# Miniprotein binders against b1l550: the designs that were tried, part 241

Target 1, 279 residues: b1l550
Amino acid sequence: MRLPEELLERARDIHSEAPSHRIKLDRVGSFGLKVPVEFKGFLLLAEADVWVSLPEGRRGVDLSRQVEAIYELSNPPKDPFSLCREAAISLLEKLNYADSSGVSIRFDAPLQDGESLKYYGVEISSIASDEIINKIRVEILGMTACPCTAELIRAYKSSEIAATHTQRSLGILEVSTKAEHPDPDKLASIIERAMSSPLRTYTKRPDEGGLVIRSLSNARLAEDVVREMIHLFLEEFGHLPEDTHILAAVRSMESVHMHDIYAERSFSLDEIRKEISSH
Short names: E, the ipSAE of ESMFold2; O, the ipSAE of OpenDDE; V2, 0.75 times the mean of E and O plus 0.25 times the DockQ between their complexes.

## First folded at step 19 (miniprotein)

Design ya2 (at its last look DockQ between E and O 0.95; V2 from the best seeds 0.80)
Fold by ESMFold2, look of step 19:
Structure ya2 (fold): chain B 279 residues (1-279), chain A 96 residues (1-96)
Amino acid sequence: as target 1 above (279 residues)
Amino acid sequence: SEEELERLADEFRELAERLGYDEIEVTREGDRFTVEAERNGVRIRIEVEVNGKEIRITVTIEKDGRRIRFMYVITDPEKLEKYLEEIERIIKMFLE
């Protein structure tokens, strides 16, 4: 049932009224929207959040215009990064009372893994005001091998046994920048290369042995992984603006311990370069 | 180089022309140029700086007292056309 449109002329515009309590709000919007995106030839169902700021003098947000902004841009399905940046700007243009807007998009990104596919986690956001800040977070699993146990075993005998414990480790890179979102595949590659070995969707016995041998040859502490991620990030993305902010982290699910190990470093490009150049 | 800067300036001038701008000012200073235009109260300023293979593009759009500024730092020339199309779509939002 659709109500007569002439009622709009008689009804108050509740959203544009002043509220009883004149308090500004930072984020008012629609969360958990499902939007189609196209990534590397795949049609994916992504989850999106959209919001705007609400000034103290405005009672409510026109939620239909918010949802409309992202759905109009998502048809036909397109690159999620362009969608994210464009939707954030569209929100700000459509809702002229807001002084900022934001869009977040989350999806699992496919990655070629030999003859199969694997997936890694991606969350992007764009925050628009008088400028736009683009953020991307990539999470991907890899394998790490403990160097302390490897050294102890080596010292125990004449090194006839090359052994240590290995475990799954989650690598995290998060980048906030004024430039366009970094390529997620490059971020995922940096994380995997920093680890002792990548994880595979499946392996046959000879390939499995090879992955384990690679891990033993590249035994690394969680701290080593984070440092290597930073080094590789600077090689690939040193061109980004100097105030670009990065978080590099790893969480290792240690196979011989009841608890996880976590290592993290956050920095700006300006900050880390000064730190490195001082040595 | 000089030829690459002129080609880029022509691409952005054509972008503004496709959007209906007819008074387009292009100003060059060394390895940098600026494209400025205004139509129907929508002012654009596109600053481009070339440093080796790196292209930095900064876009400023002003309408009704609102200003937004965003940028790209392009190291892969194949991505340039994709971002030009995105810039064109964004500016068009303000003209409609």
Scores: ipSAE 0.712, ipTM 0.905, lowest interface PAE 1.3, mean pLDDT 87
Fold by OpenDDE base, look of step 19:
Structure ya2 (fold): chain B 279 residues (1-279), chain A 96 residues (1-96)
Amino acid sequence: as target 1 above (279 residues)
Amino acid sequence: SEEELERLADEFRELAERLGYDEIEVTREGDRFTVEAERNGVRIRIEVEVNGKEIRITVTIEKDGRRIRFMYVITDPEKLEKYLEEIERIIKMFLE
């Protein structure tokens, strides 16, 4: 049922009214939208959040216009990076009362693993104001082996290959930059390379054994993983603007404990370069 | 590098022309150039800097007192066309 359009002439525009309390809001929008994106030859259904700021003198946001903005740009489906940037800008253009806007797009990114697929989580965001800031968060699982236990067992048994406990660990890289979004596959690769070993969707027995042996021979603390991620990141993405901000983190789901081990470092490229140069 | 810079300048000029800008000013300063144009109250400024294999593009759009700036840092030449198309689409949104 559609109401007569003539009613619009009689109805108050609630959104444009003055609020009861004159307070600016930072983000008002629609969360949990589903939008199609094209990524690496895959057509994916991604989750999206769209928002704008709301000035103190306006009661509400034109939410329908926000939704329209992103879906107009989503047909035909395009890469999520362009979609994110364009949509953020479009929101500011379409909603003139907003001083800032934002778009976030989330999906599981496919990653080839031999004849099978594995995946990493990705969240792509753009925040628009006077400037556009692009943010990307990549999360991928790997495997870590504990060097401490390995050392104990080595000392005890005098074995060449020391047994140790292994666990699944989640590596996280979050990058905020004024440049375009960094390549998520490269970020995922950095995380995997920082782990004791990658995970595999499918393994044959010889491959599985080799994977575990590799992990044991490359035992790393959660702290080691984070430091390695940072090191590898600097090698790959050192060309980004100096004010680019990075969060490197790992959550290790330790197999001998009921709790997880977490380590992180937040830094700008400028800060970390100064730190490294000082040593 | 100089030939590349000139080629890029031409490409961005052509981009502005395709968008219907008629008053286009291109200024070159060393390893950088700036394209400035205005149409129907939409002012664009595109700054391009070439440093070795890196191309830095900064786009500023001004309309109705609003200023929006965004940037690309291109290290892969294959991405240049993609971003040019994106820039064109973005500017077009303001002209509509």
Scores: ipSAE 0.785, ipTM 0.919, lowest interface PAE 0.6, mean pLDDT 93
ESMFold2 (binder alone), look of step 19: mean pLDDT 83; pTM 0.838

Design ya20 (at its last look DockQ between E and O 0.95; V2 from the best seeds 0.80)
Fold by OpenDDE base, look of step 19:
Structure ya20 (fold): chain B 279 residues (1-279), chain A 96 residues (1-96)
Amino acid sequence: as target 1 above (279 residues)
Amino acid sequence: SEEELERLADEIRELAERLGYDEIEVTREGDRFTVEAERNGVRIRIEVEVNGKEIRITVTIEKDGRRIRFMYVITDPEKLEKYLEEIERIIKMFLE
């Protein structure tokens, strides 16, 4: 049932009314939208959040207009980066009372693994005000082997290849920049290369054995992984603006403990370059 | 590099023309070109700088007292056309 449109003339606009308490809100929007995106030849259904700021003198946000803004731009489906940037800007243009807007798009990104697929998690965001800041978060699982246990076993057995415990580890790179979003595949690659070995969706026995041996020969602490991620990031993305902010982190699901090991470093490109140059 | 910068400036001018801008000013300052135009209260400023293999494009749009600025740092020339198309779409949103 649709109510007569003529009723709109008689009904007060609740959203435009003064609130009971004059307080600005930072984010008001629709969360958990599903939007189609085109990514690397795949048509994916992504989850999206859209929001704007709300001034102190306005009771509510025109939520329908927010939803319209992103879906108008999602047909036909386009790359999530362009969608994110364009939608953030569109929100500011369409909602003139807002001084800031934001869009976040999340999905599992396909990554080719031989004849199969693996994936990494990605969240693409754009925050718009007087300037636009683009943010991307990539999460991908890898494998780490513990160097400490390896050293103990080496000392005990005097073996050429020391056994050690291995575990699944989640690597995280989050980048915020005034430039366009960096390539998520490159970020995922950095994370994988920073670990003892990548994970494989499908392995034959010889390949599996090789993967484990590689891990054992490349044992790394969680701390090592984070440092390696930073190092590789600087090599690949050193061209980004100096005020670009990075979070590099790893969560290791340690196989000998009930808890996880976590390590992180937050930094700007300018800051980390100064730090490294000082040594 | 200089030839490339000039070509890019021309392409941006043409973009503005396609969007219906008739008063377009192109300024060169060293290794930077700036394209400025105004139409129906929508002012655009597009700055282009070429440094080696890097192309930096900074777009500023002003409408009704609001300023929006965004930037591209292009290291892959194949992406240039894509971003120019995006810029055009974005500006068009303000003109509608």
Scores: ipSAE 0.776, ipTM 0.917, lowest interface PAE 0.6, mean pLDDT 92
Fold by ESMFold2, look of step 19:
Structure ya20 (fold): chain B 279 residues (1-279), chain A 96 residues (1-96)
Amino acid sequence: as target 1 above (279 residues)
Amino acid sequence: SEEELERLADEIRELAERLGYDEIEVTREGDRFTVEAERNGVRIRIEVEVNGKEIRITVTIEKDGRRIRFMYVITDPEKLEKYLEEIERIIKMFLE
């Protein structure tokens, strides 16, 4: 049922009133929106959150204008990174009482894996005020092999048999920068190269053996996976602004333990450069 | 290079012309240039620096006393046209 338009003349505009308690709010918005995006030729259904700040003198936010802003830009479906940046700016322009706006978009990104696909997690955001801060988080599974067990087995009766336990490990790179969002495939590649071996959707026995052998030749501690991720990140993205912030982390689901191993390091580009140059 | 800077400056001037700006100032200083224009109370400033394989573009838009500033650090020349189109779409939001 659609209500008569003339009621707008008689009804209070609740949102534009001053609130009883004049308290600024940091994030007021619509969360869990379903938006279509195009990523590398794929049409994906992404989940988005949109919000703005609400000044102390305004009782409510124009929620319909928020939703309109992102949906107008999402038809026809387009690149999720452009959508994220453009929507954040559009929100700030459309809701001029806000001093900041934000958009986040989450999706599973497809990757070619032989004749099939695999997927890795992507979450991006853009926060707009007098500047735009763009953030991307990439999560991808890889295979790790324990170097401690590998060394013990090698030393046992001077054996030439290479063996150790292998496990799935979740690698995480999170980047916050004033520049455009980094390419998620490059971030995923950095994570996979830091691991002992990539994971495949499926393998035949010869290929499976090859993956295990490769992982044994690249056995790494979780700590060293994180260090390698940082090294590779700096090679690929050292050009980003100096105040770019990075989180590199790995969670290893160790096959011989009842618990996971976790390692992480956060840093800015200028911080890590000072650290490396001092050593 | 000098040729690369001149081409990019012309491309950004044309971007502003497509958006209806008619008084476009281009200022060059060494390895960088700035394109400035104002139309209907919307002031833009697009700063570009080319350093080897790297192109840095900083965009500032001012309207009604509010300023927003965003940037790109482009190392893949294939993406330059895409980001210029994005910049054009963003500026158009403020002019409409």
Scores: ipSAE 0.711, ipTM 0.905, lowest interface PAE 1.4, mean pLDDT 87
ESMFold2 (binder alone), look of step 19: mean pLDDT 84; pTM 0.852

Design ya21 (at its last look DockQ between E and O 0.93; V2 from the best seeds 0.80)
Fold by ESMFold2, look of step 19:
Structure ya21 (fold): chain B 279 residues (1-279), chain A 96 residues (1-96)
Amino acid sequence: as target 1 above (279 residues)
Amino acid sequence: SEEELRRLADEFRELAERLGYDEIEVTREGDRFTVEAERNGVRIRIEVEVNGKEIRITVTIEKDGRRIRFMYVITDPEKLEKYLEEIERIIKMFLE
């Protein structure tokens, strides 16, 4: 049943009233929206959250305008990064009673892997007020090889056995900046290059052997993978604003243990440069 | 480089013109320029600084006493056109 639209002229506008308890709310919005995006020629179905702040003097948010705003911008489907930044600004402009707005978009990014595809995780957000803060988190799996076990096996009875335990490790880079979102493929590449070897969707035995040999030749502690991520990040993104904040982390599913190993470092560009220059 | 900088300044002037601004002030100092304009109570300020391969763009939009500022730090020239189009779309939101 659809009610007559003419009733809007007679009904109270509940949202614009003052609430009985004048308390500001930080985030009021719609979460878990499905939004089409275009990424590198792929049409993907992303998940999005949208919100605005609500001042103490306003009872409710025009929620339908929030949802309409992001869907208008997503048709036709476009680059999720542009969508995220534009939607956050649009929400703040359209809902002029709010002093801040936010948008988050999550999707699995396709990545070419020989004649096949693999995927890595991407979550972006834009928070708008008098400035915009853009955040991106990239997660991708790689292979790590333990250098400690490799050295013990090498030394075992002067053996020529080249072996160590290898495992899947999840690399994480998270960047918060006033500049536009960094390219996720570049972040994924940094993570993979810091690992002992990338993972493949499939390999034939000669290629698999080569992958394992590469891993043994690049055996690295989880701690050193994080350090390498930071080094590579600074080479690629050292131009970002000095107050840009980064989290670099690795979670390794150690094949010889019942538990995972985790290493992380967070820093601003200003902070890390001072640290490095002191050595 | 001088020719490229002049072309870049012309692109931002043209951006403002496409949006209906007709009193556009462009000021330049070395490898930096600023585009300022106002139309229908929507004031824009676009600051562009070129440092070698890096282009820094800061956009400020003011309407009804509200100010919003956002920036881009471009190291890949191929992305410049995309961000100019994005900036144009964002400013258009404030103009109607």
Scores: ipSAE 0.740, ipTM 0.911, lowest interface PAE 1.2, mean pLDDT 89
Fold by OpenDDE base, look of step 19:
Structure ya21 (fold): chain B 279 residues (1-279), chain A 96 residues (1-96)
Amino acid sequence: as target 1 above (279 residues)
Amino acid sequence: SEEELRRLADEFRELAERLGYDEIEVTREGDRFTVEAERNGVRIRIEVEVNGKEIRITVTIEKDGRRIRFMYVITDPEKLEKYLEEIERIIKMFLE
């Protein structure tokens, strides 16, 4: 049932009224929208959040306009990076009372693994105000082998290839920059290369054995993984603006413990370069 | 490099022209150029800096007292066309 349009003329605009308490809100929007995106030749249904700031003198946000803004730009489906940037800007243009806006798009990104697919998690965001900041978060699973246990076993049995416990580890790279979003595939690759070995969707027996042996020969602490991620990131993305902020982290689901091991470092490119140069 | 810079300047001028801007001002300073134009209260400023194989594009749009600035850093020439199209779409949103 659609109400008569004439009623709109008689109804108060609740959103434009003064609030009971004059307090600015940082983010007001619609969370958990589903939007189509094109990524690497795949048409994906992504989850999206859209929001704007709300000034102290306005009771509510016109949420319908927010939803319209992103869906207008989503048809036809486009790459999520452009969608994110354009939508963030569109929100500011359409909602003139907002001094800031934001869009976040999340999906599992396909990654070729031989004849099969694996994936990494990606969240693409753009925050718009006087400037636009682009943020990307990539999460991908890998495998780590513990060097400490390996060393103990080596010392005990005097074997060339020391057995050790292995576990699944989640690597995380989050980048915030005034430039466009960095390539998520490259970020995922950095994370995988920082691990003892990548994970495989499927393995043939010889390949599985080789994967494990590789892990054993490349045993790494969670701390090692994070440091390696940072190192590889600097090599690949050193051209980004100096004020670019990075979070490198790993969560290792340790197989000998009931808890996870976590390590992280946050830094700007400027900061980390100064740190490295001081050595 | 100089020829490339000139080509880029022309491309951005043409972009502004396609968007219906008149009185386009192009200023060159060394390895940088700036394209400025105004139409119906929408002012655009596009700054382009070329450093080797890197192209840095900074776009500023001003409308109704609001300023929005965004940046691209292009190392792959194949991405230039894509971002030019994006910039055009973005500016068009403000002209609508």
Scores: ipSAE 0.781, ipTM 0.919, lowest interface PAE 0.6, mean pLDDT 92
ESMFold2 (binder alone), look of step 19: mean pLDDT 83; pTM 0.841

Design ya22 (at its last fold request DockQ between E and O 0.97; V2 from the best seeds 0.81)
Fold by OpenDDE base, look of step 19:
Structure ya22 (fold): chain B 279 residues (1-279), chain A 96 residues (1-96)
Amino acid sequence: as target 1 above (279 residues)
Amino acid sequence: SPEELERLADEFRELAERLGYDEIEVTREGDRFTVEAERNGVRIRIEVEVNGKEIRITVTIEKDGRRIRFMYVITDPEKLEKYLEEIERIIKMFLE
């Protein structure tokens, strides 16, 4: 049942009223929306959050307009990066009482693995005010082999290829920039290349053996992985604005411990370049 | 090259024309140019800088006393058309 539209003339506009307490809110919006996106030829159902700021003199946000804004832009489905940027801007334009807006889109990105698929997690965000800042977070699992244990076993048994414990490790790259979102596949590739070996969805027995041997031959500490990620990132994305901020991190689910090993570095491009140039 | 920069300037001029801007000013300074135009109180400024294979595009839109700025840094020429289309769509939102 739809209520008569004439009621709008009689009913108070609750959202436009003055609040009981004049306090600005930073984010008001709809969280957990599902929006279709096109990514690398796949149609994916992504999760989305949309929000705007609310001035102190306004009781509420027109939430329906927020939802309409993102769905108008998502039909037909488009790439999630342009959707994110355009939606953030659209929100700010449509809700003119807001001084800032934001959009976040999350999904599992498909990644080709031979004849099968693996994936990485991605969260894309755009924050709009006087300027737009784009943020992307990529998370992908890989494998690490411990060089310390390998060295102990090598010393003990005098083996050329020493056994060592291996574990899954989660690599993380988070980039915030005034430029457009960097390519998530490239970010995922950087993370995988920084680890001892990638993971495989499907392996034959000989391939599995080869994968493990490769990891043993490329044993890396969590610290090694993070440093390698940073190195590779600078090679690929050194062209981004100098004020671009990066978080490089790894969480190793250590197979010999009940806890994880974690390492990270947060930096801007200008800071890290100065650091490297100093030695 | 200077010729490539001129071609790029023409593309952005054409973009403004497609959006219904009549008074378009293009200013060139070395390896950069600026396109400025105004229509119905919507002012746009597009700054393009070329450094080797890198193209930096900064778009500023002003409407009703509000300003929004966003940027692209393009190293792959194949992406240029995509971002031109995006810029056009974004500006169009303000003209509606």
Scores: ipSAE 0.792, ipTM 0.923, lowest interface PAE 0.6, mean pLDDT 93
Fold by ESMFold2, look of step 19:
Structure ya22 (fold): chain B 279 residues (1-279), chain A 96 residues (1-96)
Amino acid sequence: as target 1 above (279 residues)
Amino acid sequence: SPEELERLADEFRELAERLGYDEIEVTREGDRFTVEAERNGVRIRIEVEVNGKEIRITVTIEKDGRRIRFMYVITDPEKLEKYLEEIERIIKMFLE
């Protein structure tokens, strides 16, 4: 039953009151929303979070207007990157008391893998204030092969054929920039090319051998995977604004160790260029 | 090239015209141009810089004392139409 409009006009506007304790809040919002998105012709169900800042003089947020911003834009389903950027700006426009707004969207991105599909993790966000900052995180599994074991086996056997252990490794690229979100497929490609070989959803026996041979031919330390990711990233995305921030990381699920190996580097484009050019 | 810059400036002028702006100021300075317009209290400024294959677009929207600024750095010209449509949708939010 809907209540008459005159009752709504008589009720206190609790949200616009000052709170008992005048403390600003950084993020007040709705988390875990399900939104449809269209990505490369696929209709995917993504998970979204929306929020705004709340000034110290305002007691509450207009929750319905907040959720409205993303739902209006998600019908019909569209590109998740456009949705993310547009929703963040819409939140800030609709909720004029907020100094900032944010939207995050998470989905598994399809990637063609021979005759089948595989998926990699994508999380994007847009934070709007007087400027907008766009962030993308890509996580994708690949294979790495240990160069230390390969060298020991080669030296011991005096063999022309390299052998070593291989393991699954999770590669991570995270980019924060004032420009539009980088293409996630390009980020995923950078990660896979930095590793010893890509992982396949399914391989036939001849293809399994090819992946192993490729992995052995490109054996790399986790540290060198991260360095290669950075090198490849600069080739593809060196055009982004100089204050663009990047995290490149790999976590190896080592088959012969009780623990995982992890390597990472964070940098801005300006910082890394100075570092490289100083040597 | 100067021809490419002129074509691009015309596209942004037409974008503003589609949104109902009628007094559109376009200023050009070398490899840059700026489109400025105001309608119904919504002021827009679109700054475009071309550097080789790279196109940098900065959009500033101002309404009721609030200002928001966002940008694109386009290296793939096939994506230009997509971002023009996105810019148009964003400005339309402020025009209601």
Scores: ipSAE 0.752, ipTM 0.916, lowest interface PAE 1.1, mean pLDDT 85
ESMFold2 (binder alone), look of step 19: mean pLDDT 85; pTM 0.857
ESMFold2, fold request of step 20: ipSAE 0.733, 0.720, 0.719; ipTM 0.910, 0.907, 0.906
ESMFold2 (binder alone), fold request of step 20: mean pLDDT 85, 85, 84; pTM 0.863, 0.861, 0.857
OpenDDE base, fold request of step 20: ipSAE 0.791, 0.764, 0.770; ipTM 0.926, 0.917, 0.919

Design ya23 (at its last look DockQ between E and O 0.97; V2 from the best seeds 0.82)
Fold by OpenDDE base, look of step 19:
Structure ya23 (fold): chain B 279 residues (1-279), chain A 99 residues (1-99)
Amino acid sequence: as target 1 above (279 residues)
Amino acid sequence: SEEELERLADEFRELAERLGYDEIEVTREGDRFTVEAERNGVRIRIEVEVNGKEIRITVTIEKDGRRIRFMYVITDPEKLEKYLEEIERIIKMFLPEER
């Protein structure tokens, strides 16, 4: 049963009322929306969060208008990057009491693996105020082989290719920039190349053996992976603004321990360039 | 690069014209140009800088005392058209709906 529209004329606008406490809120919005996006020829159902700031003099946000803003832009489905940027801007324009807005879009990105698919996790965000900051987080699993155990086994048994323990490792690149969102496939590629080997959805026996041998021949510490990620990132994305902020991290799910090994570096492009040039 | 810069300047001028701006000023300074226009209190400033293969586009929209600035750094020319279309859509959000 829909209430009569005439009630809107009689009802107080609760959202526009003064709050009991005059306190600004940084983010008020709808979380866990589902929006269609087009990515690499796939139509995906992404999860989205939308929010705006709330001034101290306003009790609540017009949440329906926020939801309308992103769905208007989602039909027809478009790439999630443009959707994110456009939606963040649209929120600021439509909700004139807000001084800032934000959109976050999350999905699993398909990645071709032979005749099958693997995936990486993507979180895209845009925060709009007087300037727009775009953020992307890419997470992809790879494989690492431990160089320390390999060296011990090599010393114990003279072998060109020493056995070692291998494990799944989660690589993370998070980039915040005033430019558009960096290419997520390139970011995922950087992470995979920084590890001992990529993972495969399926392998034929000869390919599996080759994958493992490759990992053993490219054994890396978690620390090595992070450093390699940074190096490869600078080669591919060194053209981004100098104030671009990066988090490079790896979480190694160590096969010989009950805990994970974690390594990270947070930096700006300006900072890391100065660091590398000083050596 | 000079021919490319002139082409880009023309494209952005045309974009402003399509959006119904009548007071369009294009200023060129070396490897950069600026397109400035105003329509119904909506001011746009588009700054384009070409550095080798890199095109940096900075868009500023001003309306009702608010300013929004966003930027693109394009290294792949194939993406330029996509971002031009995006910029056009974004500016349209600030303009009155054509009745």
Scores: ipSAE 0.794, ipTM 0.920, lowest interface PAE 0.6, mean pLDDT 92
Fold by ESMFold2, look of step 19:
Structure ya23 (fold): chain B 279 residues (1-279), chain A 99 residues (1-99)
Amino acid sequence: as target 1 above (279 residues)
Amino acid sequence: SEEELERLADEFRELAERLGYDEIEVTREGDRFTVEAERNGVRIRIEVEVNGKEIRITVTIEKDGRRIRFMYVITDPEKLEKYLEEIERIIKMFLPEER
């Protein structure tokens, strides 16, 4: 049953009233929306959150307008990065009482892996106020081989290729910038190239053997992986604004331990350049 | 190149024209230009700087005392058209719907 629209003329507009307690709120919105997006020819069902700030003098947010804003832009499905940036601006324009707006979108990004596909995690956001800050987080699994154990076994067996423990490691790059979101495939590639070897959906035996040999020949500490990620990031994205902020991290699920190891570094582009130039 | 810079300036002028802006000011200084226009109380300023392989675009939209500024740093020329279309859609959000 639908109620008659004429009732709107008789009802109070609760949202536009002043609240009993005049306290501003930072994020008021709709979380866990399902939105269709198009990524590299794939139609994906992404999860999105939308919000705005709420000033102390306004009791509520027009929540239906928030949801409408993103769904208008997601139909027909389009590039999730454009959707994220455009929706954040649309929210701020449509809800003029807000000081800021935000949109986040999460999806698994398909990536070609030989004749098959693999995937990596992507979460993007856009926060709009007088400027727009775009953030992207990419997470992809790779393989690391421990160089410490490899060296010990090499010394014991006088071998150039040491046996060692290998494990899956989760690489993370998170970028916050005034420029458009960086290409997620390039971020994923940086992470994979920093590790001892990429993970594959499947391999035939000759390729599998080569993958294992490569990982053992390219043994790296988690610390080395993070440093290499930073190096490769600067080569690819050094053109971004100097106040761009980056987090580079690795969580390694060490196969011989009950616990993980973790390494990370946060920096801005101007900060890391000063650090490198001082050496 | 000089020809590329003129082409970019024409593209942004045409973008503003498609949005209904009538009086469009383009100011150039070397490898930089600025497009400014106002329509229905919506002011836009598009600053473009070309440095070899990168194109930096900064868009400022002002309406009802609110200013919103966003930017692109384009290193892949194949993405230029996509971002021009995005910029046009964003500016259109601030303009009133036509009859």
Scores: ipSAE 0.743, ipTM 0.907, lowest interface PAE 1.2, mean pLDDT 88
ESMFold2 (binder alone), look of step 19: mean pLDDT 79; pTM 0.795

